# Designs tried in a protein design chat: VHH binders against Pleckstrin homology domain-containing family G member 5 (PLEKHG5). Part 14

Target 1, 101 residues: Pleckstrin homology domain-containing family G member 5 (PLEKHG5), of Homo sapiens (Human) (o94827r584to684)
Amino acid sequence: QLLLEGSLRMKEGKDSKMDVYCFLFTDLLLVTKAVKKAERTRVIRPPLLVDKIVCRELRDPGSFLLIYLNEFHSAVGAYTFQASGQALCRGWVDTIYNAQN
Key: E = the ipSAE of ESMFold2; O = the ipSAE of OpenDDE; V2 = 0.75 times the mean of E and O plus 0.25 times the DockQ between their complexes.

## First folded at step 11 (VHH; framework vhh_brivekimig_d4)

Design A47 (from A29 with L50M L59I E65K; at its last look DockQ between E and O 0.29; V2 from the best seeds 0.00; counts 0 for: pae E 11.1 > 2)
Fold by ESMFold2, look of step 11:
Structure A47 (fold): chain B 101 residues (1-101), chain A 121 residues (1-121)
Amino acid sequence: as target 1 above (101 residues)
Amino acid sequence: EVQLVESGGGVVQPGGSLRLSCAASGFTFSDYWMSWVRQAPGKGPEWVSMISGSGGDTIYADSVKGRFTISRDNSKNTLYLQMNSLRPEDTALYYCAKHERYPLWEGTDYSSQGTLVTVSS
């Protein structure tokens, strides 16, 4: 069920990047905040359904774009993620693609 | 307050072209991703295309790739959709949409009625 997890930096809209820890399951992606106190992690965004994600590697090194499509009421989000390197970035992009197909 | 005004729709034959415009006001246009969304009669809304605030990144639905081009002019606060090689299945009411930073809690922020595109022989 859990396909991939790891630290990323996330940008949403014009906000500055923030440190997040993401869990990719077969059906959803969770975005959490890495909190050192008591080693707990907090979900900071509603679960993103994998089938509603459009994901593409960006020209910026180690970055990928995640566009969230919501069929109900057509609400859509946009996120830029930064991995620690291009290999990890492609790992995320490929794993999301494979989970969709 | 946010205002989005679409224009440029009309009736064309298959294979024809149209250019849609969306005039934006009430927000810092260049800060936000923008989309085109369409709704055909009797169907739910379908996302068509999306463009980053700077205009540097564009994404298209598979159904329109290679035929439609999204663009924006941030100095004029205007979003565009160039539609080429139009097909009858492109017939729909087209809306532009502003994307909020909290998309799952708030819907796409647009206040217009859209612009109608009809493709028929």
Scores: ipSAE 0.006, ipTM 0.226, lowest interface PAE 11.1, mean pLDDT 77
Fold by OpenDDE, look of step 11:
Structure A47 (fold): chain B 101 residues (1-101), chain A 121 residues (1-121)
Amino acid sequence: as target 1 above (101 residues)
Amino acid sequence: EVQLVESGGGVVQPGGSLRLSCAASGFTFSDYWMSWVRQAPGKGPEWVSMISGSGGDTIYADSVKGRFTISRDNSKNTLYLQMNSLRPEDTALYYCAKHERYPLWEGTDYSSQGTLVTVSS
């Protein structure tokens, strides 16, 4: 079931900053990117399983940190996502949290 | 050269407390995100907590949330982990790790030593 979708700005590296469109389902988060000239979107990262996500809002307004864990609860990825506003950011974090419970 | 040296480990009874320290050198400490990770015998490494360079942002694994507190003193180049309400399952070798100026896992520098925490009756 789709819980939330929308545009975010994603950072996952020193020089990484990308506009993405994310789909949050009950069990996974998809990170997609618009394909120019095709009015399509493609998945640009492996699906992030909701139960392996730890996230929280950052002091930077509109941003939240997402840590992705493996089966041993070791962190294998970290992302900063920025929404267009604080309310939307909180919405993403809350929805992820609710999906985990 | 990046240097990370942990201390503060020991043996404690369930419900007890410990405070770990990580002395950092070889880089501008305040510029980097830091983490604690731990590895129990026979298990893979587990991420415990992360803190931003300024200390303004912290995040915790669910397993330690509400019991552990990560902090830092940038004037002393030291990372801390206050562990309260310790449980046997918290028994592990604890490492501090240096990330980048952003919360990244690529290029993370891990300590090679760690400090042992044993929680047992």
Scores: ipSAE 0.846, ipTM 0.914, lowest interface PAE 0.6, mean pLDDT 94
ESMFold2 (binder alone), look of step 11: mean pLDDT 81; pTM 0.817

Design A48 (from A29 with L50Y E65K; at its last look DockQ between E and O 0.41; V2 from the best seeds 0.00; counts 0 for: pae E 11.0 > 2)
Fold by ESMFold2, look of step 11:
Structure A48 (fold): chain B 101 residues (1-101), chain A 121 residues (1-121)
Amino acid sequence: as target 1 above (101 residues)
Amino acid sequence: EVQLVESGGGVVQPGGSLRLSCAASGFTFSDYWMSWVRQAPGKGPEWVSYISGSGGDTLYADSVKGRFTISRDNSKNTLYLQMNSLRPEDTALYYCAKHERYPLWEGTDYSSQGTLVTVSS
């Protein structure tokens, strides 16, 4: 079931932030981007299993950190996301937490 | 060649404190997010804490929040974990880990021996 969707800005490691559109389902999070010719979205990162996400709101306004863990609880990815405001940021963090619990 | 060398472990009584260090070499330390991971005997590894390259953002597992503090000194290429109010459940081999961008992180950098922390009366 789809729980939340929306536009975010994503930073991964040392890369510049990029515009993405995310879909949060009960069991996974998809990171997508518009495909110009087809006027559709496509998944641009491997699907992130909700039960392997560690997510926390950051002190920076409207930002949250998402750490992705492997089966051994070792971090294999780290992403900073920025929403358009603090309320939307809290919405993402809370919805992810609720999907895990 | 990336090297991570942990130190500072030992035997302490419950309620005690320890400070772990991780000396890093072979990469530009300040460019990478770092973490502490621990492994108790007979269990799989458990993530403990995470810190950004600059040190400005930190994250902790719920089991250690409020008791442990991750920090780094980028001028010394060293990662730290201050462990206060230690409990027997904190007994484990502790490792530091260097993080890469997914999917470039297909292998983990747990290539170190770790440092043993034992909390017992």
Scores: ipSAE 0.006, ipTM 0.278, lowest interface PAE 11.0, mean pLDDT 79
Fold by OpenDDE, look of step 11:
Structure A48 (fold): chain B 101 residues (1-101), chain A 121 residues (1-121)
Amino acid sequence: as target 1 above (101 residues)
Amino acid sequence: EVQLVESGGGVVQPGGSLRLSCAASGFTFSDYWMSWVRQAPGKGPEWVSYISGSGGDTLYADSVKGRFTISRDNSKNTLYLQMNSLRPEDTALYYCAKHERYPLWEGTDYSSQGTLVTVSS
């Protein structure tokens, strides 16, 4: 079931800010990128299992940190996502949290 | 060269407390997110806690929330883990880890030694 979708800015590198469109399902978070010419989206990261995500809002307004754990609960990835506003940011974090419970 | 040296481990009874330290060198400490990771015997490494460069943002694994506190003193290039209400399942080798200034899938530096925490009655 789709729980939430929307545009976010994703930081993955020092100089990298990428506009992405994310789909949050009950068990999975998909990070996609718009393909302008085809008017479609493409998955640009491996699917993130919801139960392996740890996230929280950052002090930077509108931003939240997402840490991804492997099957051994070791951190293997991290993302910073920025929403257009604090309310939306909180919405993402809360929805992820709720999906984990 | 990045160096991370942990200390503060030991043997403690259930319900006890320990404070771990990680001395960092070879990089601008305050520019990097840091974390604690632990590995129990026979288990894979488990992420414990995460802290931003400034120390303003912290995250915890569910297993340690409310009991552990991560902090840092950037003037001393030192990372800390205050461990309260310790449980036998907290028994592990604890490692300090350096992350990149920015979130990445790769690029985490772990210490080679760790400090042993044993919780036993």
Scores: ipSAE 0.144, ipTM 0.580, lowest interface PAE 2.4, mean pLDDT 89
ESMFold2 (binder alone), look of step 11: mean pLDDT 81; pTM 0.817

Design A49 (from A29 with A61L E65K; at its last look DockQ between E and O 0.29; V2 from the best seeds 0.00; counts 0 for: pae E 11.6 > 2)
Fold by ESMFold2, look of step 11:
Structure A49 (fold): chain B 101 residues (1-101), chain A 121 residues (1-121)
Amino acid sequence: as target 1 above (101 residues)
Amino acid sequence: EVQLVESGGGVVQPGGSLRLSCAASGFTFSDYWMSWVRQAPGKGPEWVSLISGSGGDTLYLDSVKGRFTISRDNSKNTLYLQMNSLRPEDTALYYCAKHERYPLWEGTDYSSQGTLVTVSS
């Protein structure tokens, strides 16, 4: 079941943030980009299993961190996301937490 | 070759303090977010704390908030964990982890041996 969707800005490592559109389902999170001149999106990252996500709000308002863990609880991915405001950011963090619990 | 070397573990009484260090080499330390992870005997690994490359953002496992402080010194390529008010449930092997740019399809982990923390009355 689809729990939340919306636009975010995503950053990995030292790269500049890029605009993405995310879909959070009960069991996975998809990171997509809009396909120009089309009414669809393209998945740009492997699906992230909700059970392997650690998600935390950051000090910078409207931003949250997403850490992706492997089978050994070692971090194998880290992303910073920025929503258009702190309320939307909390909505993402809370919805991910609720999907895990 | 990436190297992470932990130190500073030991045996302390409940309520005691320890400071862990993680010496990093083989990569541009300030470019990467770093974590402390722990594994208690007979249990799975548990993420403890995270710090951004600049040191400006930190996150903590709820059970250690207010007791543990993660920090880094980018001029010395060193990550730290100050652990105060230690409890028996903090007993674990502690190791540091470097966060690679996503995705790491190989699932590689750069922690080496870890440093053992034992909190016993």
Scores: ipSAE 0.006, ipTM 0.256, lowest interface PAE 11.6, mean pLDDT 78
Fold by OpenDDE, look of step 11:
Structure A49 (fold): chain B 101 residues (1-101), chain A 121 residues (1-121)
Amino acid sequence: as target 1 above (101 residues)
Amino acid sequence: EVQLVESGGGVVQPGGSLRLSCAASGFTFSDYWMSWVRQAPGKGPEWVSLISGSGGDTLYLDSVKGRFTISRDNSKNTLYLQMNSLRPEDTALYYCAKHERYPLWEGTDYSSQGTLVTVSS
């Protein structure tokens, strides 16, 4: 079941910043990117299982940090996502949290 | 050279408390996110807690939320982990880790020694 979708800015490295469109389902988060001219989106990252995500809002308004853990709870990825506003950011974090519980 | 030296481990009974320290050198401490990671015998490394350079943002593994507190003193180049209400499952070798200025896991510098925490009756 789709819980939430929308545009975010994704940063996963020091110099990385990308506009993405994310789909949050009950069990996974998909990070996609718009393909120009085709009006399609493609998945640009492996699916992130919801139960392996740790996230929280950052002090930077509109941004939240997402840590992805493997099956051993080792951190294997980190992303910063920025929404267009604080309310939307909180919505993403809350929805992820609710999906985990 | 980046150096991380943990201390504060020991043997405690369930419900007890410990405070771990990580002394950092070889880099501008306040510029980097820091983590605690632990590894129990026979298990893979487990991320425990993360703190931003300024200390303003903190994250925790769910199983330690409400019991562990990560903090830092940038004037002392020291990372801390206050562990309360310890459980047997918290038994592990605890490491501190230096991330990039942006929280990245690739290229993370880990301590080579760690400090042992044993929770047992």
Scores: ipSAE 0.243, ipTM 0.636, lowest interface PAE 2.0, mean pLDDT 89
ESMFold2 (binder alone), look of step 11: mean pLDDT 81; pTM 0.814

Design A50 (from A29 with S52Y E65K; at its last look DockQ between E and O 0.04; V2 from the best seeds 0.00; counts 0 for: pae E 11.5 > 2, placed apart)
Fold by OpenDDE, look of step 11:
Structure A50 (fold): chain B 101 residues (1-101), chain A 121 residues (1-121)
Amino acid sequence: as target 1 above (101 residues)
Amino acid sequence: EVQLVESGGGVVQPGGSLRLSCAASGFTFSDYWMSWVRQAPGKGPEWVSLIYGSGGDTLYADSVKGRFTISRDNSKNTLYLQMNSLRPEDTALYYCAKHERYPLWEGTDYSSQGTLVTVSS
């Protein structure tokens, strides 16, 4: 079941951000990017299992950190996302949290 | 050269407390995210806690949330882990880890030795 979708900015470097479109399902988070020429979206990261995610809002307004854990609960990846506003950011974090419970 | 040296481990009874320290050198400490990671006997490494350079943002694994507190003193180049309400399952070798600025988990530097925490009655 789709729980949430929307545009986010994903950090790709210290000073670089990528516009992405994310789909949050009950068990999976997909990070996609629009391909304008083909009028389609492409998955640009491996699917993230919801139960392997640890996330929280950052002090930077509108931003949240997502840590991805492996089966041993070792961190294997991290993403920083920025929403258009604090409310939306909180919505993403809360929805992920709720999906984990 | 990045150097990370942990201390503060020991033997403690269930319900007890310990405070771990990690002395860092060889890099601008305040610029980097730092983590604690632990490895129990026969298990893979488990991420425990993460703290941002300013110390304002902290994250915890569910297994330690509410019991452990990560902190840092940038003036001393030292990372801390306050562990309260310790449980036998917290028994592990605890490592300090320096993350890259970006991406966060690539090129992570771990200490070579760690500090042993044993929780046993």
Scores: ipSAE 0.486, ipTM 0.785, lowest interface PAE 1.1, mean pLDDT 92
Fold by ESMFold2, look of step 11:
Structure A50 (fold): chain B 101 residues (1-101), chain A 121 residues (1-121)
Amino acid sequence: as target 1 above (101 residues)
Amino acid sequence: EVQLVESGGGVVQPGGSLRLSCAASGFTFSDYWMSWVRQAPGKGPEWVSLIYGSGGDTLYADSVKGRFTISRDNSKNTLYLQMNSLRPEDTALYYCAKHERYPLWEGTDYSSQGTLVTVSS
C-alpha cells in the first residue's frame, strides 16, 4: 500500500543535498529522481526495508535522519532528508513510525 | 558500464501469464540485490519484488504476493519475473534495478529501459 509520497532533499555524508521524490509503501521506501524524457521516475537507491530503518526528526527545522540497519542491526546507511517545512517533516517521520507498527 | 536490458513484455488477457527477463552486464551480478519496479501511465513507480544474490532472500509487494515469482540465474547474469494470474491493474512499464553493495549509503544512478506489459480484454 502507498502511504505517503512527495518531494524531499536528500543528503549522504558530505555531498550536497539533491532533489528526490520518495514513495513510502507499507514495507518499503523508494528514493527516485525524475526521468524527464521518459516521463517517469528512476529508483536511485536500494529499496529501504521499512522494518530496518530508524527515523528521527533533527533539530534543524524540516529535517529528519534515516538510519538503515543491516541484518545484524548495525547501521550501514545514513541519510538526511529535508522537507519543505516542519509539518511535512513530522508527517514523514510519523508515517514511517506507523508503518513499522 | 552497467547495463540492464528488459524483455518479455507484451499484451495478454486477464488471468494470463508472462515471464520477464532482465539481462545484466558490467558488474558482478551475484553480488547485488536486484529488484523489479513498475510504473503505470500517469502514476509513480511501484516496487514489485526484490531478490538477493543467493536467490533465497526474496521480498514481494502485497499487491503481487502469490502471483509473481522473482528469480535469478547467476550463471547467465539474468533476473526473471514470472507473472501469473495477471490483472488489468498490473498494466505498466516494468524495469529491473540494481542495488549497490555495502555500504548502502553509497548511491549510484542507473538507467533502465523497461518492457511494457499490457493486460487487457
Scores: ipSAE 0.006, ipTM 0.236, lowest interface PAE 11.5, mean pLDDT 77
ESMFold2 (binder alone), look of step 11: mean pLDDT 78; pTM 0.786

## First folded at step 12 (VHH; framework vhh_brivekimig_d4)

Design A51 (from A47 with S30D G56D E106S T108K; at its last look DockQ between E and O 0.48; V2 from the best seeds 0.00; counts 0 for: pae E 10.7 > 2)
Fold by ESMFold2, look of step 12:
Structure A51 (fold): chain B 101 residues (1-101), chain A 121 residues (1-121)
Amino acid sequence: as target 1 above (101 residues)
Amino acid sequence: EVQLVESGGGVVQPGGSLRLSCAASGFTFDDYWMSWVRQAPGKGPEWVSMISGSGDDTIYADSVKGRFTISRDNSKNTLYLQMNSLRPEDTALYYCAKHERYPLWSGKDYSSQGTLVTVSS
């Protein structure tokens, strides 16, 4: 089941932030980007299993960190996301937490 | 060749403190998020903490929040873990890990010996 969707800005490592559209389902999070001339979105990162996510709000307003864990609970990736405001950011963080419980 | 060398472990009493170090070489240190991971004998690995390349963003497992502080000195290519108020359940082999930028599911870990922390009298 689809729990939340919306636009975010995503940063990985030292790369500049990019505009993405995310879909949060009960069991996975998809990161997509619009595809010109197709008027559709393309999944641009491997699907993130919700049970493997650690999510935390950052000090910067409207930003949250998403840490991805492997099956041994070791961190194997990190993303910074920026929502358009603090309320939307909290909405993403809370919805991810609730999907895990 | 990427190398990560941990040090600073030892035997301490409950309530004691230790500072772990991880000397990094073979890559541009400040480009990467870094983590501390621990593994107690007979148990699976447990993520402890991670820090952004700049050092401005940190995150902790709930089991260590408020007691451990991750930090880095990018001029010395060194990652640190300040461990305070140590408990017997913190006894483990501690090692640092370099995070790859992508893909998330690679599970790529670099081989290291780790540094042993034992909390007992």
Scores: ipSAE 0.006, ipTM 0.285, lowest interface PAE 10.7, mean pLDDT 78
Fold by OpenDDE, look of step 12:
Structure A51 (fold): chain B 101 residues (1-101), chain A 121 residues (1-121)
Amino acid sequence: as target 1 above (101 residues)
Amino acid sequence: EVQLVESGGGVVQPGGSLRLSCAASGFTFDDYWMSWVRQAPGKGPEWVSMISGSGDDTIYADSVKGRFTISRDNSKNTLYLQMNSLRPEDTALYYCAKHERYPLWSGKDYSSQGTLVTVSS
């Protein structure tokens, strides 16, 4: 079931910044990017299982951190996402949290 | 060259405390998120905690939340991990890690030797 979708800015470390479109389902998060010429969306990351995500709002308004853990609880991915506003940011974090419980 | 050197490990009894340090060099320390990672004998690496460049944001694994505190002194290029209420299951080799890009952590990603923490009665 689709829980939430929308545009986010994705940051991977210090110098990375990318406009993405994310789909949050009950069991997974998809990170996609618009393909301008084809007017379609391409998945640019492997599916992120919701139960392996650690998510937290950041002090930077509109931003949240997403850490992805493997079976050993090792962090194999870390993203900072920025929404267009604080309310939307909170919506993403809350929806992910609720999907985990 | 990026260098990370961990210290502060040792042997403590259950319920005891330790403070780990990670001395960083070869990069602008406050520009990067940092993490603590640990590896227990016979187990894979486990993420412990992460802190933002400024130190304003921290996050912890559930296994250490409420007991461990990550911090940093950017004037000293040093990362810290205060470990309280230690448990035998906290026994591990502890590493610090720099977050430059999308982190894909493996045993080969760590250039340092880590610092050993042993919790036993």
Scores: ipSAE 0.720, ipTM 0.875, lowest interface PAE 0.7, mean pLDDT 91
ESMFold2 (binder alone), look of step 12: mean pLDDT 79; pTM 0.802

Design A52 (from A29 with G53D G56D E106S T108R; at its last look DockQ between E and O 0.53; V2 from the best seeds 0.00; counts 0 for: pae E 9.8 > 2)
Fold by ESMFold2, look of step 12:
Structure A52 (fold): chain B 101 residues (1-101), chain A 121 residues (1-121)
Amino acid sequence: as target 1 above (101 residues)
Amino acid sequence: EVQLVESGGGVVQPGGSLRLSCAASGFTFSDYWMSWVRQAPGKGPEWVSLISDSGDDTLYADSVEGRFTISRDNSKNTLYLQMNSLRPEDTALYYCAKHERYPLWSGRDYSSQGTLVTVSS
């Protein structure tokens, strides 16, 4: 059910990049953040349904764009993610694509 | 007051081209990601394309990738959509939309009329 997990840096709009830990399941993607002084993570964004994700590698090294669509095919979220390298970035993009097919 | 005004639509034969424009006012255009959205008769809204605030990053729906090109001119507060190799299924009312941050993005200003593109033999 769990397909991929790992650390990423996430940016929304004008906000500074933040460190997140993502879990990709067959049907959803969770964006979490570590809770200091505790050994757990907190989901910091609503769960993203995999079937509503559109993603694409960016020209920046190791970066990809994730667009979240609603039931009306309108974009309701946009995120950029930075992985620690190009191979991990392609891994995320490919795994999401495979989960959708 | 925020306004988005679309233009450039019309009637064109299959295989033809059109260039749509979206004039923006009432907000700092260069600070926002922008999208084109379309609504065909009898269907719900469909996202077409997205461009970053700087114009450096673009994304397209699978149905239009390779045929449509989104661009912007931040000095003129204008968004563009170059539409090539048009097909009958591209027939729709086209809107530009200011992209809102998750989760409050609506994609549509109901005071906007859009610009109609009709692709017919």
Scores: ipSAE 0.007, ipTM 0.307, lowest interface PAE 9.8, mean pLDDT 79
Fold by OpenDDE, look of step 12:
Structure A52 (fold): chain B 101 residues (1-101), chain A 121 residues (1-121)
Amino acid sequence: as target 1 above (101 residues)
Amino acid sequence: EVQLVESGGGVVQPGGSLRLSCAASGFTFSDYWMSWVRQAPGKGPEWVSLISDSGDDTLYADSVEGRFTISRDNSKNTLYLQMNSLRPEDTALYYCAKHERYPLWSGRDYSSQGTLVTVSS
């Protein structure tokens, strides 16, 4: 079931920002990117299982951190996402949290 | 050369407290996010806690949330882990880890032998 979707800016480093479109389902998060030429979207990251995500709002308004853990609870991925506003950011974090419980 | 040296480990009883330290050198400490990771006997590495470069943001694994507190003193190039209400399952070798620019780390970010925490009655 689709829980939430929308545009976010994804950071993988201090100087890296990418416009993405994310789909949050009950069991997984998909990170996609628009392909201009083809007028389509493509998945640019492996599906992130919701139960393997640790997600928290950052002090930077509108931003949240997502850590992805493996089966040993080791961090294997980390992303910072920025929403257009604090309310939307909170919505993403809350929805992910609720999906985990 | 990046160097991370953990200290503060020891033997404590369940319910006890312990404070770990990590002395960092060979890089601009204040520019990097830092984590604590632990490895229990017979288990794989487990991420424990993360702190932002400025210390403004912290994050914890569910297993330690509410019991452990990560902090840092950038003027001393030191990372800390305050561990309260310790449990036998917290027994592990604890490592500090430097993140490369963002909350990602690699094997090169581990340069120490860790510090052993044993929780036993």
Scores: ipSAE 0.351, ipTM 0.717, lowest interface PAE 1.5, mean pLDDT 89
ESMFold2 (binder alone), look of step 12: mean pLDDT 80; pTM 0.812

Design A53 (from A28 with H99W E100T D101R W105D T108K; at its last look DockQ between E and O 0.25; V2 from the best seeds 0.00; counts 0 for: pae E 12.4 > 2)
Fold by ESMFold2, look of step 12:
Structure A53 (fold): chain B 101 residues (1-101), chain A 121 residues (1-121)
Amino acid sequence: as target 1 above (101 residues)
Amino acid sequence: EVQLVESGGGVVQPGGSLRLSCAASGFTFSDYWMSWVRQAPGKGPEWVSLISGSGDDTLYADSVKGRFTISRDNSKNTLYLQMNSLRPEDTALYYCAKWTRYPLDSGKDYSSQGTLVTVSS
């Protein structure tokens, strides 16, 4: 079931921020990028299992951190996301938390 | 192979301090953001802190801000977490982690077991 979708800016590691469009399902988070002049998006990262996400709102407005854990509960990925505002950011963090609980 | 070895955990009373270390090998340490994550008994994992490859950018969970300081020494390939004003709710197994660009990494290069911190009154 699709719980939330929307535009975010994403930073991974040392890379610069990029515009993405994310789909949060009950069990998966998909990170996509819009294909210009088309009504579609392209999945640009392997699906992130919701049960392996640790998500935290950051103090800087509109930002949250997503830590991805492996099967041994070790963090193997980190993503910072920027929403267009604090309310939308809180919406993402809360929806991910609710999907886990 | 990527290896991360945590140390410095122990038993302290509330208000005490500990300094955790994470020795890294098998990759260019300074190129990667590093993090601390903890898991309390009966709870899911909780992100604690994050530091950039250069050490110039740091982030903290609200629950530890002002009490914990993440740092790194790139000449020694070592990540640190200085924990001050410890509380019983800080009791957990603490892990360090290297950020990967793609989440397909299942931790096959990691041998991390964490370091246990117990804060008891």
Scores: ipSAE 0.000, ipTM 0.173, lowest interface PAE 12.4, mean pLDDT 77
Fold by OpenDDE, look of step 12:
Structure A53 (fold): chain B 101 residues (1-101), chain A 121 residues (1-121)
Amino acid sequence: as target 1 above (101 residues)
Amino acid sequence: EVQLVESGGGVVQPGGSLRLSCAASGFTFSDYWMSWVRQAPGKGPEWVSLISGSGDDTLYADSVKGRFTISRDNSKNTLYLQMNSLRPEDTALYYCAKWTRYPLDSGKDYSSQGTLVTVSS
């Protein structure tokens, strides 16, 4: 089931920023990007299993951290996402948390 | 070349404390999130803690929350892990790691050495 969708700015490092459109399902988070000259999006990262995600709001307003763990609970990826506002950011974090429980 | 060198490991009794250090070089240290990862005998690697470049944000695994504290000194290019109230289950080889993308781009973000922490009575 789709729980939440929307635009976010994704960072995978200090100098890397990308506008993405994310879909949060009950078991998956998909990171997508708009395709030029088309009214469609493509998946630009492997699907993130919700049960392997650790999220936390950051001090930077509207931003949250996402850590992705492998089957051994090792961190294999880290992202920062920025929403258009703090309320929306909190919505993402809370929805992910609720989906994990 | 990215270099990460851990130190501070040793043998302690349950309830004891240790402070780990990680000396970083080969990159702009303050620009990157840093993490501690550990691998216990017979188990896969487990993330322990993460800290932002500025040090303003920190995150801990549930298993170490309240006992471990991650910090950094960017002027010294050093990452720290204060480990209090140590438990036998904390026994592991501890690694420091730079910010990592998913999927993994390269193994350059992780140390290959580690420092051994042994908690036993």
Scores: ipSAE 0.262, ipTM 0.637, lowest interface PAE 2.2, mean pLDDT 89
ESMFold2 (binder alone), look of step 12: mean pLDDT 79; pTM 0.791

